# Ledger of designs, part 221: VHH binders against o26223

Target 1, 191 residues: o26223
Amino acid sequence: MKLLWTSQHIKVTVHIDGKVSKMDVLEAIKTRRSIRKYQDREVPEELIDKILDAAMCGPSAVDERPWHFIVVRNREMLEKIPEVHPYGAMVKDAPVAIIVCCDSSLEKIPGFWVQDCSIASQNILLAAHSLGLGAVWTGVYPLEDRVEGIRRLFSIPEHVIPFSVIPLGYPAENPGTRDLFDPDRIHLEKW
Key: E = the ipSAE of ESMFold2; O = the ipSAE of OpenDDE; V2 = 0.75 times the mean of E and O plus 0.25 times the DockQ between their complexes.

## First folded at step 11 (VHH)

Design K24 (framework vhh_lunsekimig_d3; at its last look DockQ between E and O 0.83; V2 from the best seeds 0.00; counts 0 for: SAP .69 > .668)
Fold by ESMFold2-Fast, scan of step 11:
Structure K24 (fold): chain B 191 residues (1-191), chain A 122 residues (1-122)
Amino acid sequence: as target 1 above (191 residues)
Amino acid sequence: EVQLVESGGGVVQPGGSLRLSCAASGFTFSEYDLYWYRQAAGIERELIASITSGDSTWYVDSVKGRFTISRDNSENTMYLQMNSLRAEDTGLYYCAAEYSETFYGSPLFDYWGQGTLVTVSS
């Protein structure tokens, strides 16, 4: 029996817009999956606002907070994303996408904006899941063709770097949860 | 352990049709994004079509309207229906798979089949 590293069925009740949520933080982290199939249903602006609020709450290097976000709902623009990002085919089928960007003029320490934007991207995925939505992170940086394609498509200034494109919506699939715990990757006190 | 096996290639005249199949084993097929790549003589391998775990499809411009990608999760098989074939469609066709919990997108080369040859000639 090895229960030290396994989660119990701990339930946390959170009030969201007068509604009670029964998903705890560990459950949210463990049950979040990349979702590429969405219902033909709009996502309310209030939920996008909550997701972006959560995105900005992660730690950032020297508190530089270099992230900017583009919210894309225009169908024609969503349909053009796969033209510059071939591995983002599902974006055209989503009701909305968030583009995570770095404003390099806000960077205080060279290179750490990548971690800052990675944290923001993961927070978007977790927040979306906690609100009953599905999302997927489609990578942009550091792939030069994708970076420049997205920059041109959304008129992004030269000092701003598009980092990720995250389509989201109400999920039309449920792939289940992953069992990834590997004790061979845990080293006590030394390698 | 993981295996991808392509079939359905052959010699066909211009304007003809072929259906390629990619049979998969050793992984949970429904959780993978699937790809068809083509390699012509003297040309780098290129992505021609894809289908996500959520059934979204993508096609390179040269095959749009002529090729159709599909998947059958119950049979662990992906298909490429090729219609109105042209001489420039000649090449070795590879299937590839990438686990859907990726933010990179492009498949790892270790999850590639051996390829199936398509020759379009009169």
Scores: ipSAE 0.669, ipTM 0.840, lowest interface PAE 1.4, mean pLDDT 88
Fold by OpenDDE, look of step 12:
Structure K24 (fold): chain B 191 residues (1-191), chain A 122 residues (1-122)
Amino acid sequence: as target 1 above (191 residues)
Amino acid sequence: EVQLVESGGGVVQPGGSLRLSCAASGFTFSEYDLYWYRQAAGIERELIASITSGDSTWYVDSVKGRFTISRDNSENTMYLQMNSLRAEDTGLYYCAAEYSETFYGSPLFDYWGQGTLVTVSS
């Protein structure tokens, strides 16, 4: 079984066995959009593995790699996430979500974990897109109510900080592509 | 010019119904998550319902089963059907919009309406 997903600029073929057409990195970056609507279709474990592999390939401060990932497929848990994260409504409609966390005990330099986990989160989004999936970054940190909500819901220890919740699924929408290039933000040699 | 204009507010008796509308213009409506907030007198503004650009909905517990949020992208309009209204539902109701590529999700939304007053009283 093949699923074809077409955007304005790209065509992605996703196979049920996890095989997908290749997308170059620039295309992935430029055509990626937040996806909040998903098909009633399970995401193969193989694709999640690829996404998580990509998530762990980014750089981190002094190579501290403080990230942990909770993969959530349980429907009850997915449905509970919006209760503690009101701006994550789409999570309950996704077949799977990845919660990106920081293990503070792995930090070598304080504070850089935000960058580390951001890189991991973005890689999840890009990898998902390149594999014909849709995803969206829902911010958890630094909002205390969301952090503690997710912590309690998933029994996350105190030294581990929930950073983002990323629902994933086969896209059921096509928001199109954007052109966000702004030459006014580019300064040559000096401001 | 970007605008969000709420309408449909009014005075109703307990148990009554109202349908609020939020008419949007000046931006790509379909690419925004939409929110209903309300503010009662002397109380902070609270989020009561949301609908994502992908049509996922969320409700605060106090309105679950009574309120229904919806959107019509062809009309650039969001709705809030309010049934079984209670006195505690009285307040100024605001619509807000947040661009779909944002991930912060806060009361600091891109756009706010001016609000429409809902009064539930005997």
Scores: ipSAE 0.677, ipTM 0.859, lowest interface PAE 0.7, mean pLDDT 91
Fold by ESMFold2, look of step 12:
Structure K24 (fold): chain B 191 residues (1-191), chain A 122 residues (1-122)
Amino acid sequence: as target 1 above (191 residues)
Amino acid sequence: EVQLVESGGGVVQPGGSLRLSCAASGFTFSEYDLYWYRQAAGIERELIASITSGDSTWYVDSVKGRFTISRDNSENTMYLQMNSLRAEDTGLYYCAAEYSETFYGSPLFDYWGQGTLVTVSS
């Protein structure tokens, strides 16, 4: 077992205790659940690096890649998020949260940044799950009170739009697998 | 088939206490975020307390330290313990539930109760 540390984020598999995730991507998609209860256990920086690498692997409109990420570990700041996002109470109990933002100065085509940041946000959820973590997407955009509250709390400039807050940690709950396949939603050849 | 029913409202003097209940039928609370709202006359409903499916709680500043939200998933019931009641707490209290597999985070279209009236007056 070995640990690799650097001041720059290295995109390499890190063996913290000899385990590397082997979850199939279809299994990850089908078994991921929103987790709102976390162990009192730190999330290694190396796992956050892997998650953010995955977030940035998503496609974007005209390859604009408008996303920025704020990694929040400071306890005081995590505890303040519910003050501006009252539906995100679980954030104060998470060891870390990722705020997904759009930098509008990077937009190449108007209006697709929402899809771009949604792709990045879902990749965060899937990557966290594949690494044995639990996460939940708490919506910020397009709810103006939440957007302005998060922007103020984290000193986010006017041209940058906070999109989502994603608390994550080692899960302390297991909501179980769901069977949501509905063949009535499938249309062959036409509606 | 699906219902939320609030109970426990009534008339109390300032400084008094009440315990509100919200019982679910037709679904189970365990995978839901739960909420208490109140509505005073002429005012829109306001969120006053929440408890997530993971038991994290939130309170609006005006009730913090006086109200306590809790849930008992085995009884499919949520509670609001209301202490040190003030005249401004008078209103119709609603419970609401939102399925926890959501990123919206507000029970706009999920389950709502009919409300229970709390009157704080001398």
Scores: ipSAE 0.527, ipTM 0.801, lowest interface PAE 2.0, mean pLDDT 88
ESMFold2 (binder alone), look of step 12: mean pLDDT 79; pTM 0.776

Design K25 (framework vhh_lunsekimig_d3; at its last fold request DockQ between E and O 0.94; V2 from the best seeds 0.00; counts 0 for: SAP .67 > .668)
Fold by ESMFold2, fold request of step 20:
Structure K25 (fold): chain B 191 residues (1-191), chain A 122 residues (1-122)
Amino acid sequence: as target 1 above (191 residues)
Amino acid sequence: EVQLVESGGGVVQPGGSLRLSCAASGFTFSEYQLYWYRQAAGIERELIASITSGDSTWYVDSVKGRFTISRDNSENTMYLQMNSLRAEDTGLYYCAAEYSETFYGSPLFDYWGQGTLVTVSS
């Protein structure tokens, strides 16, 4: 068992025999950071499966579960994403990316799919982090140029809306944790 | 207070080179995505180069192979090396910064410099 210390003195435990210890959920939430630098190392399919399983565990409006996921490993496709999303330069350097989409034909109540796909996207980030990976959410929806660019690039049908592109890999940076708790944002009983 | 200041602009002949600098005060570059934008007379600003907090770079096609973006986080400074300059590169060059913990992915609502003028003329 190997204990790793961060600058905030929180521990990420990794068993030396190749098994990864379970991370406490509050620790995962507090220590997750946007990671834009990745090792030249393949992410195993089984880790992607675990991440997508976690993504689908989120609640959704009236249980509509409108999400679909495109897993992108092809180098040429990853390199093309910045051509339609110039602010996603790190995607070309990632071993894999997940595109979170809404299938509008699955909406049961209009207007909540953004919340649904946001929950799935955040679960991807947390699950990746708990498995020793780094990820970043690069926004697509509601920016029309990014939506249409990604839709065209991946042949996404018109009733399906690409919501986010999430590159991920084993991290090659450690930006550290932040202390963002602000008690002035907490209102007891009323505003 | 947060400030970005560009420098290094000037007049240069076609085929020449210039090196632009962007110095920051009031925040630390290492937690930011950094950008160079160009604005030619009478048109809107165009993103020409970026470097992420993780050092991934992007260039618009018109400057690929000629321009190089880099950063020196210890000096809180970003650079744009511009080689093989063309008349079409004439314009006002802006530095911009975007905080790393974001999913929006653009500096439009973040920090901008005042611009430095580059003129490419015979």
Scores: ipSAE 0.638, ipTM 0.847, lowest interface PAE 1.6, mean pLDDT 89
Fold by ESMFold2-Fast, scan of step 11:
Structure K25 (fold): chain B 191 residues (1-191), chain A 122 residues (1-122)
Amino acid sequence: as target 1 above (191 residues)
Amino acid sequence: EVQLVESGGGVVQPGGSLRLSCAASGFTFSEYQLYWYRQAAGIERELIASITSGDSTWYVDSVKGRFTISRDNSENTMYLQMNSLRAEDTGLYYCAAEYSETFYGSPLFDYWGQGTLVTVSS
């Protein structure tokens, strides 16, 4: 029903933590960590809208922007994801998950949709972090068993490819930041 | 040096119980997803149970309700409590670990143990 579909876009006004909202881009990139433990607290629709807006603002090959998103809040559906994605156990414990999909009918250049959807996935992780949430990217594509499991579970049509499942919520863990700078991977002027 | 060492295997009768341990060293244990795999003779390794860094658990259907996975980050040890054991549970049990900043998941992991043998015989 169309009435049920419109309820998925109910917006809630939220006062965002000014400290988190003032995180600069380098800080967000360097301090983002994968979060698999969430508080028993709902994520406001307004924050999901901001995250998805950010996800759609990434660069895209020939500006094809093939991404579509499924927002999953239904507890029974979240609990079924680990049955088709055994390495996504934390999804059942999250208040919400975003499934990043590629609509192959929007593809203009073969194969670049993977990069497009990777960019969208990373933007979801960064946007969530900047808003005081935690998230993790659980891989779906190119693992055929996971792709078909997620497709069947969410009635995704054959021309649409589920790419990633990203559970998110208010973090209940606080891992430290990583120091990964490796100058041996930087080559000046040539290899 | 990075190590995973399984222990607690043995011979038990059907309906018996065993507790397996996987002791880890050489890495930040709390930042890893942890797994138990089983390999029966002539069969490829099968994922039996997992526990995330956030304590979410998963079990293959054949062991659900009978096996319980847990972790103790202070001791750098993962456990598998196996109850109501069946002949089909016989095999080598391996622990495995995968770093938290992965989006792949298994079966390819950074660290594997050497295995511990469980034999369920009447």
Scores: ipSAE 0.739, ipTM 0.870, lowest interface PAE 1.2, mean pLDDT 88
Fold by OpenDDE, fold request of step 20:
Structure K25 (fold): chain B 191 residues (1-191), chain A 122 residues (1-122)
Amino acid sequence: as target 1 above (191 residues)
Amino acid sequence: EVQLVESGGGVVQPGGSLRLSCAASGFTFSEYQLYWYRQAAGIERELIASITSGDSTWYVDSVKGRFTISRDNSENTMYLQMNSLRAEDTGLYYCAAEYSETFYGSPLFDYWGQGTLVTVSS
């Protein structure tokens, strides 16, 4: 039983038997942080499946659901990702990464795939966090060098667009929570 | 006020060593990815090394095995140990910081130092 102490002393009990306590959705949203340091511990396939299930539960434009996911566990490949994505250095130190992609052939409304894949990516982050994992969204699209780098590295077809690389694992850091509520950003009825 | 102040630059002979420092203030240092960039005369600025908030490091190929990036969160300082310096390492070296809660992955619009000059010459 590893006790992860959050800055708020929220005890996330990860049961060794694979039973993870359910985290409230608002709690998950409010307490989620980008995690770039991971334990030397494998992530069970079951958790990845749950994360991917969550990734596919978000809305998309006209329900086009253009997303595809590449699950990367191979150490060599994880180590190569930073070569084409310099700002994804933590990927090489993660036990697993999910690459979110868009199949452009599934796109029904032009341009909305970015929103679709963003929602999927965010759901991955939230799901990971709710399951006691840490993750970070490393942007790929729309930076051409990153897009093409990831494409080549993973032999992704031309009609499929790499969108994000999300390393994840059991967290080995605790950045704490943030409070960014700003009432000045709220307008009632009109600007 | 946010500040990044580079130091440690100077003139060194080929094969020599320098240690650059970047002293940070005015922000939560531990929650930032840190970067060393350099800019040679007439050349575009390039990323040469990075260290994440989780201490994962990255190096451009030309400096691999020669440069080491590190950070000390207790001192709010990032370092670049540069060994086996070459003439092509000459340039202005910049420290940059990017907040951790980003998916962009570039300090282009975040915090930058003024740079420290490194000159490798015989």
Scores: ipSAE 0.854, ipTM 0.926, lowest interface PAE 0.5, mean pLDDT 92
ESMFold2, look of step 12: ipSAE 0.569; ipTM 0.821
ESMFold2 (binder alone), look of step 12: mean pLDDT 78; pTM 0.774
OpenDDE, look of step 12: ipSAE 0.814; ipTM 0.910
ESMFold2, fold request of step 20: ipSAE 0.603, 0.580; ipTM 0.835, 0.824
ESMFold2 (binder alone), fold request of step 20: mean pLDDT 78, 79, 79; pTM 0.779, 0.779, 0.777
OpenDDE, fold request of step 20: ipSAE 0.843, 0.837; ipTM 0.922, 0.919

Design K26 (framework vhh_lunsekimig_d3; at its last look DockQ between E and O 0.75; V2 from the best seeds 0.00; counts 0 for: SAP .696 > .668)
Fold by ESMFold2, look of step 12:
Structure K26 (fold): chain B 191 residues (1-191), chain A 122 residues (1-122)
Amino acid sequence: as target 1 above (191 residues)
Amino acid sequence: EVQLVESGGGVVQPGGSLRLSCAASGFTFSEYDLYWYRQAAGIERELIASITSGDSTWYVDSVKGRFTISRDNSENTMYLQMNSLRAEDTGLYYCAAMYSETFYGSPLFDYWGQGTLVTVSS
């Protein structure tokens, strides 16, 4: 028998035997790879909604939740992103991209918004992966040319800071799993 | 140990063509984004072309339509076909590689070659 429950923004099926019916969270974390090649296949709005719901589940400094998200599907706009972000060439080949932004008017503790938006960005990557999508985080902040270019392209006001651009789609590549555990990075009790 | 080696540079007349190669040893290109940079005298290196692990390409405006970047992962080699060369294309050409699990999106801290000289002169 399985036990089901529903939240306002997330629906989870939990089996009585304790097994999650989709991808386990540790599996998602360990197998997520940056994907830069996508199938010619649309991503349904429903999946984008689930990904953004997950993005907003992260903790934030003093619960400030400074994040805003721009969902970009327009082909012309996706093709323009590499003009202001030359290291984001794959964005033009993605069916959709999410721009993670900070609204500085929501910031309660100066400077922690970077951590807040990083948490949201990583949650986007993991949620996309768990839904069978591939994604890659392309950095915007703090590189001035990228910030201004993205702000200009998407009419982002000056008090809103574009942080990252995350193209995503059904993957057309499989780079495989890596073993990155490094015990030399672990210090017990002290350095 | 781990190296990138550029080749194919030389002296060419304006309007001529060259094909640059970048070969990797000690690692494989398949999970790397690859880049060509150009350095003219007295100027910092500038990115002129890139190709991602997914084969998406980008070119700086000054070389669009004249240069073509490509990769052959089975040969661990990247190429830059340069056509309609101009005097302003003169400089040292560097290849670079960056592991694809990055969000900075440039090879500032990974692998660089030593450069191959291209001279465009009449």
Scores: ipSAE 0.565, ipTM 0.809, lowest interface PAE 1.9, mean pLDDT 88
Fold by OpenDDE, look of step 12:
Structure K26 (fold): chain B 191 residues (1-191), chain A 122 residues (1-122)
Amino acid sequence: as target 1 above (191 residues)
Amino acid sequence: EVQLVESGGGVVQPGGSLRLSCAASGFTFSEYDLYWYRQAAGIERELIASITSGDSTWYVDSVKGRFTISRDNSENTMYLQMNSLRAEDTGLYYCAAMYSETFYGSPLFDYWGQGTLVTVSS
């Protein structure tokens, strides 16, 4: 049993069997941070399954659910990702990464897949956090060099668009929480 | 006021070494991914090294094995140890910082330094 702490002393208990203490959704949202440092510890498959389940629970345009997920655990492949994604250096140090992709053939209406895959990606981050893992969203789309780099590296078909690479693992850092509420961004009834 | 100030540049002979520093102020240094860029005359600025807020490092192939990026959060300073310098390493070296919650990862960084000149010549 490992205990993870947030800057707000939120206790997250992670069990070897993949069981974790519950975190309410607002707490998860508010306390989630991008994590770029990971423990030398494997992520159980059960947790990945839960994360992927969460990733598929979000809404999508016309319920098109265009998302696909590549789960990468192979060390060689993880180490190659930064070669095509220079801003994804932390991926090589993660025990696992999830690549979120869009299958364009599943689109029912054009262009909304970005929102769909964004929702999926965010759910991955929140789910990971809720399960006592750390993750970070590294953008792939719409940067062409990254898109093609990831495509080539993973032999992704032309009709499938890599959207994000999300390394995750047990966190080895605690960047603290943020207060980002801005009442000036709230308009009542009219601008 | 946010500042990134590069230092340590100079003139060195091929095979020589330099250590660049990037001193940061005005923001939470530990929450930023840090980057070294360089720009040679007539050439576009290129990313050469990075270090994440979690201390993961990245290098462009041309500097691998020769350059080492590091950071000291207690001093709000990033470093670039450059060994075995070559003529082609000549250029203006920039440090940049990107907030850790940025997911885009673009050459559009939150903060840039003014650069320090490195000249490698015989």
Scores: ipSAE 0.588, ipTM 0.818, lowest interface PAE 0.8, mean pLDDT 91
Fold by ESMFold2-Fast, scan of step 11:
Structure K26 (fold): chain B 191 residues (1-191), chain A 122 residues (1-122)
Amino acid sequence: as target 1 above (191 residues)
Amino acid sequence: EVQLVESGGGVVQPGGSLRLSCAASGFTFSEYDLYWYRQAAGIERELIASITSGDSTWYVDSVKGRFTISRDNSENTMYLQMNSLRAEDTGLYYCAAMYSETFYGSPLFDYWGQGTLVTVSS
């Protein structure tokens, strides 16, 4: 038996009277896009709490869960991020950003914290999208200049490694959905 | 497939102005972050200005207030308006693009143009 792969149109999450319409998991994954343009509108703390709860629910190597999060709402601090991260210019225009960090003292097995923090970062992006927000992952680790710049700016201790900076807000752009399914990358039973 | 072509360079006197253009083809322009880099003789290539897919801009300190970056997604073109030019602005100006669905951010080799020469001299 051979499977015939089909793509389908998926509806984007919509805010209605302060509520978010329900989106299934596959729809959220397939319609999430990086958003770099935000409305001049505050993100409620309740939504940030939901996003961070989702971030911490990812699988983690030996359940070490080494992630810590810095929530940045201070306009002056957001405006300073592009000074140490030139490819994060959009951060200064966001109402809030989350910095995903690894606390190395929580690491149980060397090196897997990168995967742990990647999982947390992607969960932040998906959770934000499901709640009607837009976000983008701006990379910090393993670029030493960005790591040290962010560390100094936010007084992050030496045993903690800043991994990503994720600005988020209500989206002011809609780039649409990508069709990326490539059956040539799927091998049945053997290469 | 991806092509970036710079134009608008030339010789100008100190205090003069130039407008550089970067024409793009082979990709969905509106979904890319765009960059201007400068290569001066004997100096490594440096980022001088950028504009994200969401229109957020960044400038290196030496050009703030003098240079303005902009983009026209309908024409697949990025611009750099350079005012109050100084001798130290002399160099090859390169445009570069990076797909916005990235966490790396910095442009890779395949997404660079060939450069346009700006000479500020009296």
Scores: ipSAE 0.668, ipTM 0.851, lowest interface PAE 1.6, mean pLDDT 89
ESMFold2 (binder alone), look of step 12: mean pLDDT 80; pTM 0.788

